# Designs tried in a protein design chat: VHH binders against UV-B-induced protein At3g17800, chloroplastic. Part 13

Target 1, 346 residues: UV-B-induced protein At3g17800, chloroplastic, of Arabidopsis thaliana (Mouse-ear cress) (q9lvj0)
Amino acid sequence: ASSASNDASSGSSPKPIAPLQLQSPAGQFLSQILVSHPHLVPAAVEQQLEQLQTDRDSQGQNKDSASVPGTDIVLYRRIAELKENERRRTLEEILYALVVQKFMEANVSLVPSVSPSSDPSGRVDTWPTKVEKLERLHSPEMYEMIHNHLALILGSRMGDLNSVAQISKLRVGQVYAASVMYGYFLKRVDQRFQLEKTMKILPGGSDESKTSVEQAEGTATYQAAVSSHPEVGAFAGGVSAKGFGSEIKPSRLRSYVMSFDAETLQRYATIRSREAVGIIEKHTEALFGKPEIVITPEGTVDSSKDEQIKISFGGMKRLVLEAVTFGSFLWDVESHVDARYHFVLN

## First folded at step 4 (VHH)

Design s2 (from a1 with D101R S102G H106E T107P; framework vhh_7d4b_2)
Fold by ESMFold2-Fast, scan of step 4:
Parts: C-alpha cells; structure tokens; sequence
Structure s2 (fold): chain B 346 residues (1-346), chain A 121 residues (1-121)
C-alpha cells in the first residue's frame, strides 16, 4: 500500500527496492508483485510454496521409479543436483521477497549499494536521515540489546554522528553481516521472551532483571550472537574497543538469555536453514561486493588491498539498524515459510 | 563427496623446482579462498601461501616469498603451487585446504590428504 506515492522523489530510472536482484522465475514474479501490489506478496508466496510442494512430491514419486535402464547415472545425478539447486535458489528468493515486503510495510528503504556517491565528497552514506522507524520496529526489550550493540560498535561516536571517517569497506561489511546474524538471534530470543512474559512463566517471575547479573553476562551474550563467525566477532569487538567510555545499559533480554543452558544458547545462536544463510551471504555481497580475502601465515585476515570508504557515524548507525532489522525479519519469514514447506530441520 | 586431492610431490635436489596441484570436487571451488599448508616432521603445520576466491589477491610466508607462486584455475577447480629454488628446509608434507570464503560465511575446513616434498641430494 501507498508504494507509488513514496517513489515520487527519485530519478526516472527505477531504483531497485533492494540490493539483491531476484533471478529465478518465482523471484522475478515476486519482484513484479513487490513493485505493483506489495500487500499481495504473502498470498503469492503461498502459491509458490504450493508449487514447490507439488514439485517435491512429484520428484519423490519419480525417485521411487528404478533408474531408467539406458539412462547414464552421471546424467541422472547432475539433473538431481540442478533441481536441488533450483529449489534452494527459489526458497532463498522467497525469503528475500518476504523480508523486502516487511521493509516496505515499515516504510523503510533498503540501502541499494555501499559505493562512493557521485558527490565530490565521495561519501557512501546518501541514505535517509530518519532512523526512528527502524528503532520503533522492535520490542522495548529487544531494543535495549540493539542499543548496547550500537554502543559497542560506535562507542563515544554515538554522540558524534555527523563526523565522517575513512574506514575499511571489508570491516563495514563484516559489521553489517554480524549485525544481521545478531538481529536474527535477538528476534528468536525476544519471541520466546514475549511468549513467556504473556504466559507469566518468565524466570524470576515478577522481577525484570538484576543489574549485577547483567554486567557479569554481557560479554557472553554478545559473543554467542557471533559464534557462527568467530573471526567477525573478534573484529567487531576490536572496532568497539575504540569506544572505551561506552556504557552498556541494563537489559531484560540479557538476563533472560543468561537463564539458558549452553545447549539452548548455542541452538538459538545458530541460523536454522541453509537458505537463510544463503540469503544473508547474497544480500551482503549485493550490498558491499564480494571481498578479496586471504589469510596470512599468522592466521589473520589480509586486508592490505581493501577498499576504503568515507562514511559518517550516522551512516554506520543506519547500516547497523537496517542489518539488525533484516535479521529480525529473516527469522519471522523463515518461520512463516517453514510452517508451509517444512524445509527447516525441527 | 567433498574431496581435495594433491599431486606433483616428489624428491628433488636443492635449487630445483616442483609444481603442486590440488584438484577440488564436491563444493563450489570458485567461492572459497584456498591455501597451501606444510608440515615437517616434529614441526607444527604452517600456512605457506593463500589465494582469494578469484585469484586476485595472494599472500605468502616470509620463508617462501619470491620463490613460491600460488595460482588457481576456477574453470578446472584446481589450485597450484609453483615452487622454485627449493631448499632442504622446504622438505615437508604439503596440504591444500580451504582457508576462508568471507566474513558472512561460516568457515568450513576442507583438507587434502597431503603430498610429500623432499629436497635432498
């Protein structure tokens, strides 16, 4: 709804509504609906999932048939691999279309690419200045953790958002990707927290949190969110260390997470589907490009040929908030798709 | 299904050359940064050279810089290590491995079985 009136402020070449271009037949169809009738995307997705289910059921019946006598086994295997790759790509693009639709409903434009502007300044951050919409999309409990995440990344620069830095494009991309995964983790935890809060079965019952417990467990909570990519976690921590005076606020979700055993915490920190991992990779690659990464003999990432970009700390805040929100929406849409297609191992 | 198979090892005299090859299958080779590791008897395994997914960026251990050249052919799913001016100190089992795909991708360690390189008279 209202998508046409919001598009009036740009040049006549249609600006992509998202950095990743969808290429599968289903993806192209959903892209058209995102532009013309975004409110119909969920219904269109249901139709596409029904088609995938029908195709999967038909393939199951064909699998029961003995290998056709005279058919080369290598050819049969290649056809099966192609069909599986097509199914995975279709599911990835369905997830992406649903995430993009959620951003459209929130009236938030996704950053189309992180590249130098045509302006003489060469700055990459020409994005909208109103981040309040992104901040209001989360529960109060979830936003407490998001604020602490921003404080760790920006440090003292939280008060200096107009200041511009020349920073590694690779490092910004790493922070973005880590923030997507963190948002996915936070939304999963928040969903459980809100359910238990509504049912009045939260650990500690009537008390929200204990400050000393939150301080003790703060580091573990942040590390858990990036456990899938330890290199990225270490890098994000290194960047945040520059903001020594940054203060972490008490958080209800942090206290809640610390009630988890190690097995539960690891499970929640893990991205459930291969398709969700694929979409995070493709989205980040579309936004930042594919980095030329090598490892040094010392085991560190060689960033010597890394591109430097000029970005304000307000621009960094906007990217991080978008990334966290993307991850949050990804958890929601993955759950929706899995309920219909059962592609996630439960 | 995933396999990395090294070849080209052997026995050579000091000052001569060898070219190692690593044939990859069962994963999308062109999406992974690759590396060559070596392990001499009684020593820790060390990374001697690494190459980015496209081949556009390489890195070398100081001990082999200027003598070894890492390269790849993504159309053949194959990585190479050209070893020139070989020294007795280069004697080791050489392994090919995935090193890094990107900051957004969970690292997966795929290793070859190794190929012996002996530099002696």
Amino acid sequence: as target 1 above (346 residues)
Amino acid sequence: QVQLVESGGGVVQPGRSLRLSCAASGFTFSEYGMGWYRQAPGKQRELVASISYSGGTTNYADSVKGRFTISRDNSKNTMYLQMNSLKPEDTAVYYCATVYRGPWLEPFDYWGQGTQVTVSS
Scores: ipSAE 0.322, ipTM 0.712, lowest interface PAE 2.4, mean pLDDT 79

Design s20 (from a1 with D101R W104F H106D Y110S; framework vhh_7d4b_2)
Fold by ESMFold2-Fast, scan of step 4:
Structure s20 (fold): chain B 346 residues (1-346), chain A 121 residues (1-121)
Amino acid sequence: as target 1 above (346 residues)
Amino acid sequence: QVQLVESGGGVVQPGRSLRLSCAASGFTFSEYGMGWYRQAPGKQRELVASISYSGGTTNYADSVKGRFTISRDNSKNTMYLQMNSLKPEDTAVYYCATVYRSPFLDTFDSWGQGTQVTVSS
């Protein structure tokens, strides 16, 4: 039987449109525009980037005029470092606002938090699990890779989306973050693929789908993230690897990725800016919370105080699709911002 | 630029106490888990104590449990190791380090230069 619902109370406090709250002056300004006039966010961002460029150019000229060595040089360096940190935070929040705006344009609501529901089930996935829009946002070639990524994570559970599992909150967060990085990688690869497809210079048109991106040589950002978080790899590999044989489908984009040399693969798989890495971390921490963890004498993470959450596999699929889409949008907005305010170092 | 600076090491007799300090700068100290490692001549570095970002969770190697206490003051960007009932086998260079990455993403590891602790009669 259904329990009496405290969820029936029509609270006057609206849920935030995104899990991360923006703190910089530019971020607060953009947050207000996202709520009131989201269609104006790109124009507001152009104005903010113009201001950042003007401020950076002015600071560069002032540095060039310094000519006396001593204590004043040390003080100037400290002031420049503080201003650089402020610019990085501002740029992070500009990227975040643009990603949120892209979700709004796609008519997809971001999950506001992963927290136990007030109903007796205790489930975290009370958000709508409508995935059709998320699935349609990508090229067919990119979606083939996304489907295989889901099959790797969920295995035979792809057929059991209504089933509920009790899973480490930390592990789900690690899967989410890894999926954001994977989406960023896939969008970058897909962009190159679509260009070469249009130019009719794709290698062979081969559909070799036998080797996954995770088996590729070199340290891809997605592969590196899974490797640096062995609990994620153990969860996905231990469960999904045993049941995903029939779920893995041929992928032209996978065949294309396999044509990369190790250096090219590593470069494409690397998150290009510190700001983008910062946003992935802050977004995931805002969504899942920051766990109380320590390292053991054996060098492993002590997750004994980690929360267990109840989530359906449909809810897991929704989180993974959102994460991949977030990563793909992050690549787009990072490229857009870098073209206007050059900040990417690699 | 991440900097960790250890202090408080010295030469003491068995059974005495020392307090080590680690001053951190160049990163958001309050967001990172921290730890104390030690290395004796000819041996591998070992973690002796670790503390979570808030100070709410600690872990100790069995060899120091009950004798050492790790703590932190996030307002001062400083971590401490109170070492009681010191034994000759505690003789080592003690290193302050960030002991865990972001739980979701790789960040960076940083190490101090170390402070020598010698327990001798």
Scores: ipSAE 0.330, ipTM 0.685, lowest interface PAE 2.5, mean pLDDT 80

Design s21 (from a1 with D101G P103E H106R T107D; framework vhh_7d4b_2)
Fold by ESMFold2-Fast, scan of step 4:
Structure s21 (fold): chain B 346 residues (1-346), chain A 121 residues (1-121)
Amino acid sequence: as target 1 above (346 residues)
Amino acid sequence: QVQLVESGGGVVQPGRSLRLSCAASGFTFSEYGMGWYRQAPGKQRELVASISYSGGTTNYADSVKGRFTISRDNSKNTMYLQMNSLKPEDTAVYYCATVYGSEWLRDFDYWGQGTQVTVSS
């Protein structure tokens, strides 16, 4: 009963395009376009953003009626809250669809889930560990920072990618989420660097000739997160934030970031919209599942260290590279949407 | 720049009430979900109450349901925790924090310095 067309595709099992399933009307529509005509997604997004802007403008006009004496203010507030939640959910799913489209354009498949399969080995990394496409999606200057980030996470295991480790699922998910945020920051910095490089207005001299242990706000924020949970830093090769400073070689982007003023560094180091933060959260939950929160006999809540997964260091490298790339694409698509809708920014 | 400052902690007898306040600055308070965490010596930090950015949705730990009420005033950039019928087991340092909605992102939350609540005779 096999056809020639089906036989040609038999090497690929049917699988979701991305781990998060879109549920809003706009999200469902965009999911259909992603499968049938992915090149039309940007045009479809523009139509959806126009509808959202109209809804937001209409809500502004109705605000005064909620304040009229004799109206049910509680009911009007509940309706307004529902509409705000619906618009935020729709914006999140628009951002997600655009990120997924960028992965499709790059010919990179997203990991569908990080959970034990029915595999007798108990390993979670049954996906291909090919990283060449992920590595070449970035500028050389940006990849220097990505390589340093990988070295911080994997340490000496960069030379032993076939070895398998048993690692806390919660900690792997936190490293993934942190790597998404780092990729978002790096792409924003790299975009400015590439523009100034092309215009020949980069700060004078070779960035590589400058030595400094001072870190960018985004990098410092990542290191602070690792310091708050030392197990994440220990997983990355047993070095503290101070220790890593001495091991990291200077890079062009690092020197460039250190030329920023404090206000610019803070702005670049933050995720601009709450919708982008929401999508990082939902994507991570779709990949890893919600953390299991267990109430101990002492009445405390403990979700740490109870779930452990078996994964190769090659699988970890693939997850981190995907996460950084996801963040990179998220910066690009957020900027695209903001130009059309104008997010409420952090 | 970002600051979360807790107030209202103290020493009280069992069965009495306290109202904690959290004053926020350096970010757009009305855009963030907020929560109250507590940590007793030698125990894990636990989330006791959370509230959505609009105040329309609240969640509570089973140990405090019916006794604690979380609320917020976005015009004053302030969040509150009304604690009624206090028990000795409520003794802890109480922390105000932003909530990204998931344990996956807890390391990126903004945290206050904490305020001590002691319930003893």
Scores: ipSAE 0.000, ipTM 0.249, lowest interface PAE 11.9, mean pLDDT 75

Design s22 (framework vhh_7d4b_2)
Fold by ESMFold2-Fast, scan of step 4:
Structure s22 (fold): chain B 346 residues (1-346), chain A 120 residues (1-120)
Amino acid sequence: as target 1 above (346 residues)
Amino acid sequence: QVQLVESGGGVVQPGRSLRLSCAASGFTFSEYGMGWYRQAPGKQRELVASISYSGGTTNYADSVKGRFTISRDNSKNTMYLQMNSLKPEDTAVYYCATVYRSPWLEFDYWGQGTQVTVSS
């Protein structure tokens, strides 16, 4: 309490509201609104999107086939590239501000960083572990899948959250990023499920008789669809090895996803925009740092410089629930922004 | 618009050297780990060399270790492959590609390739 807290100093200092610091002019403006008037963030975002649209339209009126050849064409292309990168960065930060605002509305504090603390135990998980708020943000059907996801990651340690493990920081960050992508996927599936449930057109056939083995197979399919990159491999095999099967519970949403064809499953498991992918990367990097790694000729990550951290399984649960919720919010805000700015290519 | 453009390929005799260049545009080159892949006719594409986003760490396939050197110049958005003591077995189309943006999420951008032929 008196050490490594936001009240440890002689004066109270608020924790950062999010790990990623926004750098663009729009991002800095939205950061100020998040602190002073968070309920106005959606309106401020609409204003920023209108400005981006005006800037895009202005750039579109300038021909990319400049009339003057030579070095003028090269310079024009470089300026256009910088402007496009600036707009992409601004969109990323708009998405981020909207996600942060959703966490604030839910009265959930984002973990500010995963780094060795001044804690005598050397543990990184000095953040609050009030997970009940995070658990209540989702539909019952979506939470069933989130519970099974936690069971895959924590295994038998779901019953012993006070136990501390020494784990690769890189692997924890990969699990976090994979969990963000999984939350995005789950929210997308859940929205379709809720719509079809309301319309009374859900696929026929009862899956209540499905065994935990069949449910584990369905969950593995979700993880396989989400984990298309080597960096998320730790998610499927490493941290959940101890007893994932015994903790898997029946899930309505799992049965629903099992009804998808391969093309639909792949589409739903894919993050739609580059900006959303960029925010997942920047957020995770802000939280865990940026390791200096290379890919070996065998296609594996060179972990020779990998940092070890001490974290409780309760801390891991908190990170995973936050990550899934972040992904869920990201789907919502991406759809909201795309409806106004049209940046996702269909 | 993301582009990776390879250059420097050609036909050389065994024992000679070639320097391949990869010019990147449309993304923030300095944020990406980069690599060189090659593919010979009828064989799978293989990773020859990789380099971290800063240039601080590199890795090489055993078949080219000691002969090839990968490097990058982030100020020029360019990656290089210096190929020394070339052998007939090095004959392939060489591709530059991103190997990661971050260790958390992988991005794969590929160039069109440049032919390297080592023969008399």
Scores: ipSAE 0.101, ipTM 0.492, lowest interface PAE 4.3, mean pLDDT 79

Design s23 (framework vhh_7d4b_2)
Fold by ESMFold2-Fast, scan of step 4:
Structure s23 (fold): chain B 346 residues (1-346), chain A 120 residues (1-120)
Amino acid sequence: as target 1 above (346 residues)
Amino acid sequence: QVQLVESGGGVVQPGRSLRLSCAASGFTFSEYGMGWYRQAPGKQRELVASISYSGGTTNYADSVKGRFTISRDNSKNTMYLQMNSLKPEDTAVYYCATVYRPWLETFDYWGQGTQVTVSS
C-alpha cells in the first residue's frame, strides 16, 4: 500500500539557487528564506546581525565582570575563541546569502556547478550563455575595464564564442576566483568614480582621451596592484598577459585608477575582510569541486593530474562575467553589513 | 591559533640524511595542501616540495628530485621531509607552509623555520 519514501525536496524539482550550501544555523535559515520569500532576506539578515551584536556585547561584559581569574580563565578564553570562529562563519554565510539575493533581484541565475558529467558530450557549459543582463549591471565606465579583463583572458577568441576548448578545470576555477577579486576591486573604484563624477570633482579630467603612455602605465599599474595583494594572484595557468594586452582598449575608469597614489591603489586592491576572502574560496570550491593538486617550484599548479573540461569560449565569458559581478556584489554587501555590524579590520 | 612546529634540523656531513617534521595544530590539517620551502642567506625563498591534502599528489624542485621525499600523516597532523644525499647547496632555513589555497595560489601559514647545515 505504501510506496517507498520520496525525497520531498525533489517533488517539484526545485532548481538550485547557488552552488554553495550554507551549513550554519543562520545560513540554513537564510537559505530557506531565499527559496520561499527572497524579499525578506534583508530583514532576516538585520535580525541575525542584531543577534551577533548582542553576542559580541555579552562577551565584552563577561570579560569585564570576570573579577576572579583562575584556571577557569583558560576555559573562558577558549570559549570566546570558539564563539568568535562561529561569528565569522555566520558572517560569511550572511554575506553569501545577500550576494545570492542580489543575483535573484538582477534576474540572473548562478551557475550551479562546473562538471564534465553534467552533459553526455562532456561539455560543462550547459547553462545559458546570454550575458546581456550581466553586462547591464555595471556602469559603462566599469564595463570598459571588464571588457579589457575579458580580452586578457580570451584574446582573439572574443570573436569566436562558439569554439570549444579542453582546459584544466582547476585553472578555470582560479581564473573565476581572480575575476571575483577583480570585480570587488573594480566596484570599489567605480563607486568612488561615480561619486566624484556626480559631485563634479574628478581629478585630472576623467573624460580626457587616453594616450599610448597612459595605456602602458595603466597596464603596469593594474598588474602591480593585483600582484601586490597576497590573496589576489595572477591569472591561472601561466596565461601570457603580453599577447592578450594588445587587445585592451582605452577606458575612463582605468585612467582614473592611474591617478591613484601607491598607498590608495594597494588599499583598493586588498579584500578588506577575512569573511569575504572565505566566501570567494568556498563559492569557487562549491562551483568547481575540491582539487587534488600541488604547486610546482615555479609557483604554478601541477597540471599533470588536473581534470580537463570541455567548455566554449562563450561559456568562459559567462563564467568570467558572473565572477566579476559576484565580486562587485560582495563589495556592496560587505560594506552594507559592516555599516551595521562593524566587522571589517577586526 | 594556528601553530606549526618544525623539527629535525641540524648540522650534517655531505651525503648524509636528515628527516624534518612539521607538527600542525589549530586547523583541519587533512583538508589542506602543504609545502616545504627553504631560504639560504642572500637568496630568495624557494619551494622544495609540496603535497596535496590526501597525500595522493606530490611535487619537487628539480634540485631535490630523487633525493627528497615529502609525506604526511593526517592522523598525526604531521608532514615530513626525508632528505637524502645532502649537499652543501642544501644548507638553508627550512620552513613548513601549512595551507595551500589553490583558488588563490598561496600558502596561508608559515612555521618558524629549522636550520639545516651541510658541512664537514
Scores: ipSAE 0.402, ipTM 0.634, lowest interface PAE 1.9, mean pLDDT 79

Design s24 (framework vhh_7d4b_2)
Fold by ESMFold2-Fast, scan of step 4:
Structure s24 (fold): chain B 346 residues (1-346), chain A 122 residues (1-122)
Amino acid sequence: as target 1 above (346 residues)
Amino acid sequence: QVQLVESGGGVVQPGRSLRLSCAASGFTFSEYGMGWYRQAPGKQRELVASISYSGGTTNYADSVKGRFTISRDNSKNTMYLQMNSLKPEDTAVYYCATVYESRPWLDTFDYWGQGTQVTVSS
């Protein structure tokens, strides 16, 4: 009611609920449902997925008929390509609508755009700085990794969230996109961790009676993993070399990730569907604007067109937490849709 | 398409030098930290040297400090490893890869080359 976020929302002109505007017929329909009847979004998605399945089944029948003599095979292939492109776009927008719905259920407003404000300061971070809801959405194990991620990005600035810096917009957008991918990875790992914890099959076991010792054991497990895996030792050495020893906390999920073989780690680090990749790209572009990237004849990026933005470190923290949460929600909704429509190859 | 292509490996006598090169394409090289990893027979892959986005910061494994020098040329999208005073213990397949020193968690998303063999023997 009376929070700065609620007060700003109450006093402002109507704003979109998300930075990316959906263009497909299904996307436009879902956008209307998100605004008017958000509790009906799951049912609306089921309806749209059923329609996609019916269309897929119909394409199968038409494909069979294309083999009949006298059929224009070239025209049929063009129609099939158009329908496949429409299917991909529809799935992307279904995934996006479901992610937006999860933010609404969490009572978290998505940042509408990263652009200079109408304020005399020219700051981009006019969004609410309260991150408590975003911090509480994750498992304790997942949040340990998120905290360390924030500490690595912000460093000493974690203690100076009100300070404003002039930072490359391109770089902030890259950090945002990378953080979305990281959140997707972390949620996938955390889901497996939570399942194995519940089934009592975690490497090294789990002991709930040793909470104070658990922090020390978490540190000991981390050190043991570093000693057992030289690549992880180099990874941890980089953190120590940067002077982040006091900022980086022991992490149960990190120890778990370090138990993965290279093949499993690579598989988990990969975004599973083209549609999910497309949404990460489109959402980031809608939020930050299309980057103006010019590659010189020498193969370098022309940074002369790089826009500098004024943002607080609190605003940076808010963007990173939103990005990680967006990625975690994307994993959830991709899995949900794939269970019903089967579009992800495993 | 992202590609990292190593070159400069070979067979050398102990005490000699080699220079490895890594040519990068398909991503914005100047925005990525880069590193050299190696894997010897029967051993796990280890980070040998890393270099920041701008080349302003370098880090080395204790076993190679003072002997190896990492450098980069962002205008050529190329990273180098100058290896001096080579020892039989340096025998390994050497891989170039992206590295995020300030965000080491990004190792999970790193791009890797195919590797180049370095053999130090009499």
Scores: ipSAE 0.000, ipTM 0.140, lowest interface PAE 13.0, mean pLDDT 75

Design s25 (framework vhh_7d4b_2)
Fold by ESMFold2-Fast, scan of step 4:
Structure s25 (fold): chain B 346 residues (1-346), chain A 123 residues (1-123)
Amino acid sequence: as target 1 above (346 residues)
Amino acid sequence: QVQLVESGGGVVQPGRSLRLSCAASGFTFSEYGMGWYRQAPGKQRELVASISYSGGTTNYADSVKGRFTISRDNSKNTMYLQMNSLKPEDTAVYYCATVYRSPWLESGDYDYWGQGTQVTVSS
């Protein structure tokens, strides 16, 4: 059997494949499969989900038939709570393993941590600049929305990706988490859009020719709206909205989303399972570290200890694209798991 | 468990009518578009008719326009295909499909297809 040191080159060790370390028995097993045979992860997940379903069914039978009424009811209730929490943690780690596997299939390495490097520059963004692969993973319609999201975050800095900024680590982490949730939302909408496009039941345009015309008309409509509303220029404080308009492009998915009623939009914007919410939180915390927030005796949040990090705008773009992609993969794997192990949705 | 179950197929003479039903379960039927596909022996599967989640938008293949009508009843989680003036060329296995999908299933365009129902138009 090979020792771990025999697998490592002298002076180097393999980097973690993901920032979050899985701790449950299933999570540890899946982590090993991710390293050794990543193509077997889906099959291993099916086995783990079958075991979880069997355990849940056994607990249901125990409640209905094997639960003994009496003095130990408090103990049985406590055991049930612990088993439910253990199952939720296991589901979280199954979702995480599946997301990591999708990144591996895409040949994209997850950023292992956002912390000051041992490099003299003190920069956090020492990861590869391979953003092109991340951009190609999405449909053209979905990428139109992702580009606009990037333009809103980076603004004019889209043109100077080599420039370095000193930014609050907490704020970067918040942008990352928000971008994960946005990617989840966008993938959900795009998935529906693509299939309705295939079935020719989209509002308005039903084929590629009509979709192209709608995109061209969308550009004209956007320009006409800006031109026909002088208050837009006034609201921008006398600076041309065209400075942002050149970064913000017309979007077919945006038009599609705007056709949703408020109830549907709210539902689509909500993360379906608590397990998925848990993974977004744990992944972000593993990547950025726990925020150093001190609550003063007055109840005020003291952010004076918030860490400032040095990061390039190219590094920020990489983090945001990864976050959006993570969210899109999370929707995919949550749907896969839900089909096999029905979540209690909340 | 997501399931699509087709029914109503059979053998009919040319010019007659047949109504197909697709009963859906395991997902929120009222939120998703639905479609009917058909596949004749030795041919590719083709879209025959489709309907949006609300029923407000419908689409039909040119070969069936004016003869087939797609409809849905969201309260019954059921989609229908009314087939009038049937022709021998309509002979195929008819499949129910939905826009609900999981990326890990090895389905091409849709994750969930029904098992199909045979329609044969002959004398």
Scores: ipSAE 0.261, ipTM 0.698, lowest interface PAE 4.1, mean pLDDT 77

Design s26 (from a1 with V99A D101R L105M H106E; framework vhh_7d4b_2)
Fold by ESMFold2-Fast, scan of step 4:
Structure s26 (fold): chain B 346 residues (1-346), chain A 121 residues (1-121)
Amino acid sequence: as target 1 above (346 residues)
Amino acid sequence: QVQLVESGGGVVQPGRSLRLSCAASGFTFSEYGMGWYRQAPGKQRELVASISYSGGTTNYADSVKGRFTISRDNSKNTMYLQMNSLKPEDTAVYYCATAYRSPWMETFDYWGQGTQVTVSS
């Protein structure tokens, strides 16, 4: 446990420390350690990764010995697929446990669920809306981009955080998932920027005055980077009317991203591992609940029966900052695990 | 590794019925919303029917509503399209496809090879 707490847990039944419940044997083990002895999570992860490596190496040897043609090859292939799926699930849950541990180290409580309160207000945002800890976890350059992201989502509501809206739960969940992906992208870019800044090899080597043209180009680049998925691109443009007065400001990271070639930009805009993608999906689903939807003949989502929730714009800002931070932590833990287990292909 | 394999197509007279099947492998079928698409000669591909991950919700194109029924068996990793009262206008190649994995990060990227349905007298 850490000093982090939330009002949803206070004076009520204990709430989970994170919305996603881990189901694999490794995940259940790590969940117990997160609650009882969170300082031991890194050591427990090392042990689980060693076990996965041993199992993978053993399977590799067995595959080399399988030389008999026929129906046994089909069975062997099926078993290999099942084992690969089991390893993927285990890696997902290891990544999740490490992200949760990073939030605990930062003394930030994850929102356990987005559900209507039992209070007469029916509001979902019973969590603290003070965001100073989340804002201070990022570099100044990265936070300038996070501010622009918030401006795109909230628009003029940046100045009216106490007002309450009734909004689609599906829509809020999509904003959350998009924000996780954006945080992953921003952390990756910022990590490279900070390294080049320290080594004094930044393109141009100094801060430049930002023009409206550079700001427009940077905004387009950021939107392109986060819109590699159709859900993110179409959604981001529709939420904040940048053509009607958004507060998008120039930044050094925007100029830096504009220095990327097309191949580098595409690579950075892409989530590297299927495990990381899986965690973003499962975490968002655990937080919001999986809605029952179908596609229309036009290829759009029929969400006519989705839940409406009551949430303040301060609560929305809190969710978005948490999501961006989750994505940034996901980049860090994915890189850490890949250095030890080598599951990311690049 | 991801495969969607359609079967059950053929040549049939107007007013008859066909049942198409789509066998899925290489992914967790029960987590995906699925759909049936068709493409007639000289026309663009259109959605015929879609079904949610659980099978609890379905949707149909107006041209097939009341005649076609989409269903799924998650225990068999298989989706079906029961086509009743077939018309010459239903002649097309029918494709099985994923509709979405998650409403948070939708994908439409897995498609079958298609199965021909021909309705002629």
Scores: ipSAE 0.334, ipTM 0.692, lowest interface PAE 2.3, mean pLDDT 80

